# VHH binders against o26223, part 199

Target 1, 191 residues: o26223
Amino acid sequence: MKLLWTSQHIKVTVHIDGKVSKMDVLEAIKTRRSIRKYQDREVPEELIDKILDAAMCGPSAVDERPWHFIVVRNREMLEKIPEVHPYGAMVKDAPVAIIVCCDSSLEKIPGFWVQDCSIASQNILLAAHSLGLGAVWTGVYPLEDRVEGIRRLFSIPEHVIPFSVIPLGYPAENPGTRDLFDPDRIHLEKW
Short names: E, the ipSAE of ESMFold2; O, the ipSAE of OpenDDE; V2, 0.75 times the mean of E and O plus 0.25 times the DockQ between their complexes.

## First folded at step 11 (VHH)

Design C59 (framework vhh_7nfr_2)
Fold by ESMFold2-Fast, scan of step 11:
Structure C59 (fold): chain B 191 residues (1-191), chain A 124 residues (1-124)
Amino acid sequence: as target 1 above (191 residues)
Amino acid sequence: QVQLQESGGGLVQPGGSLRLSCAASGFTFSRYWMSWVRQAPGEGREWVSSISYHGGWTYYADSVKGRFTIARDNVKNTLYLLMDSLKSDDTAVYYCAKHIYSSKPKTQDAFDIWGQGTQVTVSS
C-alpha cells in the first residue's frame, strides 16, 4: 500500500516579522483566549487530526487514558446542541465541535477520569490556538441534564460520559490578552 | 454488525468506464474518511483514493488522477468510485476501506474495516 500523505508529529509554525518561527509553549498558554465567534470557513480535517493527537498526549492517572472524542461537523447536529446545553449557543455557528468523552470501562483509579478529560480538553484548546484556530470549552459534566442531553443526541453508550463540548474554527474575534499573574496566590515554604 | 459491501466490478474494454459502489452499515458512515485500495494479481495493495467525511476533500494516487472520481452519499451510507478511461493496468480487486480515525490516513495501517472486494478486469 502506498499513501500520498504521511506525517507523525504536530508542529506549530508562526510567521513573525517576515520570518517563520515556532510559538513557544509559554506564549501559547498566555495568549490563548476563549473564542465564540467563527469565520464561515471549514477547518481542514488534517488540523483536527493534529489537535486530537495533542489531546491524547496529556498525562493520565495510572496511564488509564479513558478519553474518546466525537468530531461533529454536521450542521443539523451542531444546531441541536444548544437545545441540550443552554450556554452552548455559539456551537451552532462553529464549523466543527469536538465532544470529549470518558469511557468508564477504561477507568483504573476512581474519579481521576475528570482530571484526565480536563487535561485533554485544555490540550485541544492550546493545540487549536497554536494552529491559528479559536475554541472554547463548554462544560457538560457534572451537570446531569447536559450529560444526558448530549448522550441522547449523539447515541453515546451508558458507560461513556460526555465531559465537554468544544466548538472551534477560524476566529472572527480578537479579544486582548490578560495579565492574570497574582503573587498573592503564591505562598513560599508554607501557607 | 459493521460491514462494507462492494459492487459494480466486471469486465470492461480499455478506454471504458465503471462505477463501483460500497454500501456501509453498522457504524456512523458520515463521520469517517473512506478510501478505495486495489490489489493487482501477485502484487501488494495500492491506495487509490480517499474522501473526507463531508466530501469536500478528495485525494488520488498519481496513477488515477484525472480518470477516477471518488464520491460519497452520506444519506445512503454509500461510497463510490467513478472510473473513466480505464487501462489494462487498472485490473485489480478493488476494496472499500474505513479509516480508523475521522481523519485522512497517515499510513497503510490507518484502516480498521475492509470490504470483501470487487474484481475489475480491463481487457480487449
Scores: ipSAE 0.000, ipTM 0.123, lowest interface PAE 16.5, mean pLDDT 83

Design C6 (framework vhh_7nfr_2)
Fold by ESMFold2-Fast, scan of step 11:
Structure C6 (fold): chain B 191 residues (1-191), chain A 124 residues (1-124)
Amino acid sequence: as target 1 above (191 residues)
Amino acid sequence: QVQLQESGGGLVQPGGSLRLSCAASGFTFSRYWMSWVRQAPGEGREWVSSISYSGGWTTYADSVKGRFTIARDNVKNTLYLLMDSLKSDDTAVYYCAKHIYSSKPKTQDAFDIWGQGTQVTVSS
């Protein structure tokens, strides 16, 4: 089957099913899976806005909140990400990706921006899942070749550090349930 | 006016092959995921396979994986199901279905347009 050029004149408006029940927080955490296969459906801007709102609500060391986000919908740009990120092949097939960045000029306590951006990244994954989307965290920092590749590709300033690339879309796979609870990793009162 | 028309069904012996076609009209075929769904005698409908609007992604039921291939031609507005190594258990009416949303279907409610079906009978 051959891929064909998509018409620029096609605009589709769809309504989200209002009868879908919302999952609770524990269910969202336990059932979130890395999703690397996405449907050819556009993700509404309203859902991206909700996801980014959730991302910015994470705790941050001394409330520095150094995160900035780049939303990438341009197909040509998404297709170039695998060139600078070897494990980001799925990004080219996603309808949208979010690049989580740290503005180092906002850093108040040295080194904690990594934790801040990790929290923002996880909130993106959980929020996406709660909204019926699938996503996966692809690592950029601390791999210098990926950091500089993503920086050049998206014209990111020197004082801003790309941290993660998170493709997302409606899932085209269902990896199923996880049983990850390990009581041997829980120590009572002392080690 | 909006419709899906299937063809290519028939009687075939076990181990044989068939190619089903589904001609779409009245909507922008290239914008929608499409599926094949089958119904065996006395059974409920079973999802068989889906294909994304571009043809870049396909997914298959475990019962047909490795034997069936779903394909599409967006210029001709036609969906295909290439069936190899047919088994008696593949006997069913095969339906072409248009997705409401670009998602792997969990129930029949995922589709808004259905074809009339084409009978596939695998027997000696």
Scores: ipSAE 0.000, ipTM 0.092, lowest interface PAE 21.1, mean pLDDT 84

Design C60 (framework vhh_7nfr_2; at its last look DockQ between E and O 0.01; V2 from the best seeds 0.00; counts 0 for: pae O 12.2 > 2, placed apart)
Fold by OpenDDE, look of step 12:
Structure C60 (fold): chain B 191 residues (1-191), chain A 124 residues (1-124)
Amino acid sequence: as target 1 above (191 residues)
Amino acid sequence: QVQLQESGGGLVQPGGSLRLSCAASGFTFSRYWMSWVRQAPGEGREWVSSITYSGGWTYYADSVKGRFTIARDNVKNTLYLLMDSLKSDDTAVYYCAKHIYSSKPKTQDAFDIWGQGTQVTVSS
């Protein structure tokens, strides 16, 4: 029985009027898109707090919670990020960016911090979307040039590893929804 | 073909100024850090200056700090080196170099593409 996934066009009505539309978790996941254009509008601190709260709610290996977050609102600093991040051009146009970092001194099991910080980063994206904001995950780790660039720019200690830069803002684009379901990627019992 | 071509070198008196240019082709210029490296007669290659993607950050060797200015025009795919207050010790072949990584170079291995160089001679 081929489950015909009917692409229900979930119209994500981005309410312009700052009303946080209640979005369920599945809707948030399915309708989230990378947003690289932002309105000339400030993001309230309250929303950033909620996003960071969500970022810290993800699981981590042995509950090590190795993540740190740098919240960047300074325009000069935002404009400098593209200088060390070749795919971070949109950051200069965002009112705020979150840099997700790992404190290696907090690791209990080596290497799982990548998963931990990935979960945190994804939660940031989902939370932002659910709150009517747009965001994009710009990868820093594991590319050494980006890691070092961000490290220097923000004076990040050697034991702390910048992982991702996530610009956020009210969306100035609507890329639409996409269906990413691929049944060919599902294997039953064996490959 | 990937190419860097330096120009603007020449003979200048001590205290004089020169402007070097490096024309880049065959790669997306704006996606890479760029550097100037020089080699004096009988000496090894010496890093001079580096510049980030859009020129927001610049780095200089101590020997040229305050006298040289690195710049770039990403529309023209051109790297520049403004050299002021030139000294005899600045005499060298100056090379334009493309970075592999977006970081301050520590070694010559930081670069994968080099120009042919332009001669700068500072003499009375």
Scores: ipSAE 0.000, ipTM 0.275, lowest interface PAE 12.2, mean pLDDT 89
Fold by ESMFold2, look of step 12:
Structure C60 (fold): chain B 191 residues (1-191), chain A 124 residues (1-124)
Amino acid sequence: as target 1 above (191 residues)
Amino acid sequence: QVQLQESGGGLVQPGGSLRLSCAASGFTFSRYWMSWVRQAPGEGREWVSSITYSGGWTYYADSVKGRFTIARDNVKNTLYLLMDSLKSDDTAVYYCAKHIYSSKPKTQDAFDIWGQGTQVTVSS
């Protein structure tokens, strides 16, 4: 008997039980690329936990740690993001997205939360890459229409500021490595 | 009107084969993962298999791996379960269910739409 609708699968597993290759930190930084195309494949909860752990390892102004994270796996919600977030179209095709937010009640000095949440966002990108995932930072703050749109969609209270939306998944593209070092951007001792 | 309608159940002998179908309407079928879930008499619901929205990846409970094949036709808005080498333990009502999330289900709360079920009986 021959089944007419046999599905096809992509081989992705290296059969090494309990052993995962470690990516050097400089390699991770140099090879991470914005990934906007994702496999239709589950991202395990364990990997999201590791990524958020990494996000919270970042420094913050006076250790204020103002960040909160919303993990979005609901397909209906992911599909609604482009309605309020231009250039967020790839989010609807991601298996999961992380919204990085600032709780302004945790600020200890005004305005540094932007740097704090930027650090957390970059750590999410690097951690995802090291785990074999692809991600992209899509900007929300400081664009007020995006901020309010995302706030409304996810019932985010007024004192909490959505900063970025980061869709992620196993990559379905490979843009390659770039050499972006520019010595003209380096100034010794003074401008 | 949102609906899932299973068909293709019946009585089969051990070692036999059966094909279940689930017709979907009232939602964009091709955007969601789908699952088969079964319930034996007097027992809770047991996840059987899931398929991603494109059909690119499939997942199976250990009890059915190698014997069952999940498939979908996004043009006809139909989900299938091809069952081979059936055992008495496979006797159950089989439900088609629509995922909320793009992930393997943890509990039945992972599904927001269920079919009415189709009976599969495997008896000697």
Scores: ipSAE 0.093, ipTM 0.595, lowest interface PAE 6.5, mean pLDDT 88
Fold by ESMFold2-Fast, scan of step 11:
Structure C60 (fold): chain B 191 residues (1-191), chain A 124 residues (1-124)
Amino acid sequence: as target 1 above (191 residues)
Amino acid sequence: QVQLQESGGGLVQPGGSLRLSCAASGFTFSRYWMSWVRQAPGEGREWVSSITYSGGWTYYADSVKGRFTIARDNVKNTLYLLMDSLKSDDTAVYYCAKHIYSSKPKTQDAFDIWGQGTQVTVSS
């Protein structure tokens, strides 16, 4: 196999070797951690496709499914994100980031797009974790300076709202699992 | 002002070895993946090898795997290609190239900065 480049027609044959982790849903939910340090190795496009497929499978209010996604692999663009997102410093070190957006023209019920995009964002985090990757949700909406900064940086139309920026890659840290179960937050039959 | 400058090419006999170097300037070398790409006479460009920004992972075309080693020195801002067991089919102009993306190149558009190239000729 050779990667041969000729004009606009390129014959590319690449075999992707990698391990696909398999964990049940409950394990994935309980062991997922925010990851902010990434190995500089390749994240195959096939894994991004699987993650985005999972993102679009979330429930959506009155099935409006208002989400759109921008996949950012361009190093110079990733390096500019911290300029418009103060707590997004780790994004420049990630091999790829996904920007979750809402197309407001697809919204059927006011305000529920926030829940829809939250579900899509969480599915990205869980799917990434299940595939052996690490990711972190960095907040954009509802902070207007971040919304407008991301919009301008990625040429996002005014009717589309950037919701979250999720850098991802193979983890270069292992923060361990949290035990967050608190029975005092569970009320039987009444408060 | 940004520049990649290759050196180390030349004429070598089959089975011989060469070390190519690429000096980088005008950008933060240690932040980018780098590749070697070659072009044989009358042929299109062929990707040879890529190295991640830390040097922690390397990738090779099947045609060179086991014979070539890509390496980098982030202190010296220099990329290397150590070529062993050279064959006549390795005859080409070798270019170093800066990645736009942290991934194996799918197209020549994956690179934004190219060197001028260095000629490698493998002949008896």
Scores: ipSAE 0.428, ipTM 0.778, lowest interface PAE 3.1, mean pLDDT 89
ESMFold2 (binder alone), look of step 12: mean pLDDT 85; pTM 0.872

Design C61 (framework vhh_7nfr_2)
Fold by ESMFold2-Fast, scan of step 11:
Structure C61 (fold): chain B 191 residues (1-191), chain A 124 residues (1-124)
Amino acid sequence: as target 1 above (191 residues)
Amino acid sequence: QVQLQESGGGLVQPGGSLRLSCAASGFTFSRYWMSWVRQAPGEGREWVSSINYSGGWTYYADSVKGRFTIARDNVKNTLYLLMDSLKSDDTAVYYCAKHIYSSKPKTQDAFDIWGQGTQVTVSS
């Protein structure tokens, strides 16, 4: 089939530095996939800044915003992550990883920091995808061995909880789209 | 400093052949998928063909399949489009484009860097 693109079908957003991002929100959500293979190409710091800006824009319970982020580019440090995270083997091959953390001293309502950090993690994945990068969420919390392993590796204080490790880079794979809509999970009026 | 520069366009008769080239500079060419995209007078952009980083995978629009061949030379940082059996409907400005994603593009949003274009006119 002929793929014809016109300006009427393209949404364009111009950034402060003159860069253009062309992906609507619904398309970004539906086409984002976990990416575990990365090109051997550096990710510019400007893109990491945009991703972290998006991460901090998430809703947070009672606006507590307990998130902190560690940006890891050091190859030696990235190579040590799989030693404390069994399903994080892909991290050593990524040019950069973001560790999402919760500062418990900023917590206003007990327990909601998990939702706050989940929202921040998802925003990182969506922002990365919208900027032409690939990423994957590797779980840390609530697995105590992973929490303590990451804490020790990155000198994280005890009042701060590492929540997720998200490697990212330019994709070296492209998994196809999936149809995940399941109407059996939608109940009208009552269960 | 990233640049894509097309060449090889021109006037050709129906049934004729042309070879387009795209010289890439300012990025590691061999690590990216590349595409050819065309725009006919007064129309939107139409994807023509894509090639993966190694040249082992190629994709073509139905309108050009069997007539066009996409190729790349990673040593010379050059992308090619070999066009055979040209038709009047192939008249367009042809653009070289660098992929954001390692996949066949669904829209022109799949590209972050574009060349200036080269005009192909198929006329008797």
Scores: ipSAE 0.000, ipTM 0.133, lowest interface PAE 19.2, mean pLDDT 84

Design C62 (framework vhh_7nfr_2)
Fold by ESMFold2-Fast, scan of step 11:
Structure C62 (fold): chain B 191 residues (1-191), chain A 124 residues (1-124)
Amino acid sequence: as target 1 above (191 residues)
Amino acid sequence: QVQLQESGGGLVQPGGSLRLSCAASGFTFSRYWMSWVRQAPGEGREWVSSISFSGGWTYYADSVKGRFTIARDNVKNTLYLLMDSLKSDDTAVYYCAKHIYSSKPKTQDAFDIWGQGTQVTVSS
């Protein structure tokens, strides 16, 4: 007897810790750090959906919004990323990664897709941080070997350019915040 | 060879206890979530329990919560299921399974490697 496995005993569990901490936008920007060590805790799909919603809310040149996203949860696929991305070793330890891509057919003004995808990538990092997750931006474009390696690994068509790989999970490290304010880089009225 | 081998099944009386083991080989066991899944006679597969790769996170089906404990030994590449207060409706073939994803499974498609199963019969 072949039955499709549809057991009602399998539930999507959203764990509510009872702690509601609202991080304002400035706090999120100033306290976000690159996280490369992750708990092996499940990241619920609803959190990924919220992160991708935030990613798509970024400004883009002439409102072209050329971004596409690949959500990678497959452990063997995550383990293959370091083979084509030498600085992506931490991806092996993450429960999920997002690949930010540009669909060049959606480009309305040449060259601005890089800025558009950078904005989407940063929004992913900030949204993840605001939801209690850690993430890190690992660069793909403009390094041609990485672009072609990621394209081959995930069957990405030629008109689509992989831009960044962002592993994410619940953080297993807590680096301190950075004080990066430099008044010497601010010029009043003119240089 | 990539393989999962269950052991520890058998005949037990209601209220009894059993410890199932699953020996993993041919893959890096410590990198994957693992589950126990059972199949009762004439029924479909039912997910029982899952454990994260460090053992820091465990999940249980409502039918076994408080009675079963999932554990792992990453040095020995072995997954365990400690079954207490066994009931007749726990009678099933118990399979260990390797996760494709670091998450609680929604369907049987969440697993890429299965063991051959070990029979547990709860009967007087």
Scores: ipSAE 0.422, ipTM 0.777, lowest interface PAE 3.1, mean pLDDT 88

Design C63 (framework vhh_7nfr_2; at its last look DockQ between E and O 0.56; V2 from the best seeds 0.00; counts 0 for: pae E 12.3 > 2)
Fold by ESMFold2-Fast, scan of step 11:
Structure C63 (fold): chain B 191 residues (1-191), chain A 124 residues (1-124)
Amino acid sequence: as target 1 above (191 residues)
Amino acid sequence: QVQLQESGGGLVQPGGSLRLSCAASGFTFSRYWMSWVRQAPGEGREWVSSISWSGGWTYYADSVKGRFTIARDNVKNTLYLLMDSLKSDDTAVYYCAKHIYSSKPKTQDAFDIWGQGTQVTVSS
């Protein structure tokens, strides 16, 4: 078995000479970190397509799949996001951002769209990491000022709710792995 | 106030070299990809080269790879095109252009600000 590093975040495992597999799912989950510094390198449209495909593969309440996505590459628009999102300063330095939205007209069970869009957001982060990109989830919903700021900035209609803004790009930082396992949070049989 | 101004064009012999400059003002030059685009007599605009905002990533049209070098100076807000081994087919007006997107242009609509152009003529 050979382990080939394509980056600190992406590892390729060679199990048989000439046979290669991408980072396994548990490794991807455990090594994904929030990335807030990006190379100004081009992110190919094909990678964004793969990330959005993965985003739409998440489970949703009664299969309602209420998500819509805005892909933002316009530099002027990325520069304006920090004006309406106080913790989104890094977005202006990313080559691209994805805005995860809920189309409320697609909602079948009230309130579960939040979980649906959370799943889509996490899948974007994991897919980006697996493809050699870095990303970070910046929260929009349920903060009303951020929701309305993003809505106005991107001409989002009233029946659509912006949920998260996820800047992404090739990483320009390499944070170490975190050890987050806490057995005190696991209760057997009862609290 | 927002402006791109090219300079450095002129007449040069085949096989010669030229250095084009583009002075940028009125926007935060260091935050945008920049390109050189040329237009030969009687032809449409042709993308030549792009450079990322840090200068760390450069891209070239196949027709100029190995002969041209794109560079930038973010302190001076200036974009450069160093042209070597010039051919008669390189004769064109060369334009400096500011990217809307951090990517290679698919069409001319990828740029929002253009310079006035500088004439390069390669002739014996």
Scores: ipSAE 0.526, ipTM 0.818, lowest interface PAE 2.4, mean pLDDT 89
Fold by OpenDDE, look of step 12:
Structure C63 (fold): chain B 191 residues (1-191), chain A 124 residues (1-124)
Amino acid sequence: as target 1 above (191 residues)
Amino acid sequence: QVQLQESGGGLVQPGGSLRLSCAASGFTFSRYWMSWVRQAPGEGREWVSSISWSGGWTYYADSVKGRFTIARDNVKNTLYLLMDSLKSDDTAVYYCAKHIYSSKPKTQDAFDIWGQGTQVTVSS
């Protein structure tokens, strides 16, 4: 039974107030906040694609690019994630989540996949923010219970390691800006 | 038991209005997107409209855009379809459907629970 979906190209002109304000990279970095409350609003697939594109643009050790991404929009699955991730409560309220995983079979140098997937995860956060979305990095690895929980929930193969769960949505909160610069953490030439 | 029950269908003249209701039970209604889907005699199921968790996002088929309004009351666990300016081509069984995904449906597989449907007949 083919649902005759008349594809009205809903130009989802994500009119975020009409100005796709091109956020520069420094602005994105400095103004990004973890967002844990989301609007009752769909995240267009186009934005997810852009976010995933950004996620894959980061460097990786010896260009191993070990990352895989599970895009979760299933409501039931989103609601189950908090059951295995104690700090993932906000995931149940998000319209979509990205699970960043490592395929260990792609790893060229052991151990660098954590850095690679971290870079990918951070790029997801920055890209989301630059696109007017809110997101938060919820750590899965290296906590065994979380890793196994997510693995089982999504039937992730043994050679694939879930690394992070990142819920995304249009922000329903504004945590404000913060200055995280700490000159006491800067050492010149020696500790 | 998870259940959707449609009501409000009937016979109406062209240009008339109807209000359909869908009563949901057995699941947390407010946590799911909902849709209306219709099936005319001899035709396949046609998507009509979708609504997000609290109604902040709505979608309509081109055939009903500007005439139909989807709404929901999460306190009453009820989905609504306000149908104005009804046409003969709107004659169908109208189904309420629960989403699996928190997004606009793309296929029939987007739904896991269906009501029994309510008949809407538009005839002079």
Scores: ipSAE 0.006, ipTM 0.293, lowest interface PAE 9.8, mean pLDDT 89
Fold by ESMFold2, look of step 12:
Structure C63 (fold): chain B 191 residues (1-191), chain A 124 residues (1-124)
Amino acid sequence: as target 1 above (191 residues)
Amino acid sequence: QVQLQESGGGLVQPGGSLRLSCAASGFTFSRYWMSWVRQAPGEGREWVSSISWSGGWTYYADSVKGRFTIARDNVKNTLYLLMDSLKSDDTAVYYCAKHIYSSKPKTQDAFDIWGQGTQVTVSS
């Protein structure tokens, strides 16, 4: 589908299935849903490159950019993830997953790497959605057993912290949009 | 022990048809992409066709598109290649191969298990 917007919206020009399209950033944010069922269809390397480029565009504390990414396509490895990450069961059914990691040697301000990697993770979700893919963030950090299980499985060094596992693929479900705006969460000037 | 066993090859006339089968054992067949790869006399291996784990997506080399059909039966753990309109240049040993990844193969290193092959000969 080709999506054209006015100059009032941020536009991203992408190729989806051989077509150029644009998606308004607010539309992408509002329509992105966690997708846990995937078509039996490969995800081209080009799309993964675009997603990771987007992940690295996020802001970080004092521009520390502590993130590293592991791209997992190996079927045997994807099937082992649920053994150490119980709430990642859908990963076994995905054609590809991205593991977002922090290299603690790149930290410039202690503890903000969690925010940094959260931003990168959300950018992955939005970029995947804009490219016609579905994804879901599955939490690894701060659960010690999950962190160590993923580290062991992927031979991740001790100074590198696996933060999230994000399976992705062409969606095989459509959960629809939600209206989650709640004015009671908005406070003017003070609490 | 993981095994792939091809069958159904033979001698056919040009324009004829064959159905190849590949029986899989020792792994969860329905979780993997599968391919057919062939090797003509004196040549290297040539990718022929791939099928996704559910059978929902199929891919073919240009040389066989429209003539060959790949299929799978995940209940019987069997991969098939239906070959129609056979030509003499289809003469080869045909191998069944299990993918490591859920994608089209880029090199023969994309496969971790191979069958022994079945001979297809299209008379000159």
Scores: ipSAE 0.007, ipTM 0.265, lowest interface PAE 12.3, mean pLDDT 87
ESMFold2 (binder alone), look of step 12: mean pLDDT 84; pTM 0.860

Design C64 (framework vhh_7nfr_2)
Fold by ESMFold2-Fast, scan of step 11:
Structure C64 (fold): chain B 191 residues (1-191), chain A 124 residues (1-124)
Amino acid sequence: as target 1 above (191 residues)
Amino acid sequence: QVQLQESGGGLVQPGGSLRLSCAASGFTFSRYWMSWVRQAPGEGREWVSSISYSGGWDYYADSVKGRFTIARDNVKNTLYLLMDSLKSDDTAVYYCAKHIYSSKPKTQDAFDIWGQGTQVTVSS
């Protein structure tokens, strides 16, 4: 028996006395969905550490890497988020949330921290998906009331800007796949 | 029709190896966690191994860790269990099961679809 399995990009050798799992980046990107319903089940700290490691691996303008993260597990604090974020109702039912922040003192090029924190947020979503978790990006910046509300709730310093709140958990919903490829949005050589 | 069909069971000597397969149809296989669950004669069902929808995460019962490998092929809609260093205690009917939600199962209520099972007998 040949112990090699292939998807479009990946050949995986399967070891009988160990494990090697298949990883398909394109499939992960295409199958990730926003998850807003979570099981009543804790997410281990090890998985959060893996997700945050992935978040910090994103490209950053002139390698400024201005991101900081707040991990929120306290149920009372999670329940307060919807009070300052009107589209964050699902956060109160999540076992954990990550707040992505920018430390403006680390910024080397004005304004690029928004791209940096967007990249970190997307990496959190993809890493969560790859680990069997579900997550959703709820926007904070650039909405001043949400920025100020989250800052006050989590005692965030003036030089730090809360960017996004990402609840995470084991999914309690399984949304179908989407076919989002639109060739009309692709222009060859000129508009 | 939504179904799971196992194959690859049989009689094997202690220390031998087998590869079980489970062919899935009627649902989007690539979106669900899958498990192997076994039932020895006169015993209840025992969870053996689970794999995430992407294949990036897997779990094993302590009794099989280091000897069994769970794998999946989302192009072929097939789940596998590679069993090495088989022991007499591994004798059971092995079932393929689809998770309702994405997580390691706590009880058999975590599954909504089961295969018919394939018999594995380990004896000298």
Scores: ipSAE 0.000, ipTM 0.104, lowest interface PAE 19.2, mean pLDDT 83

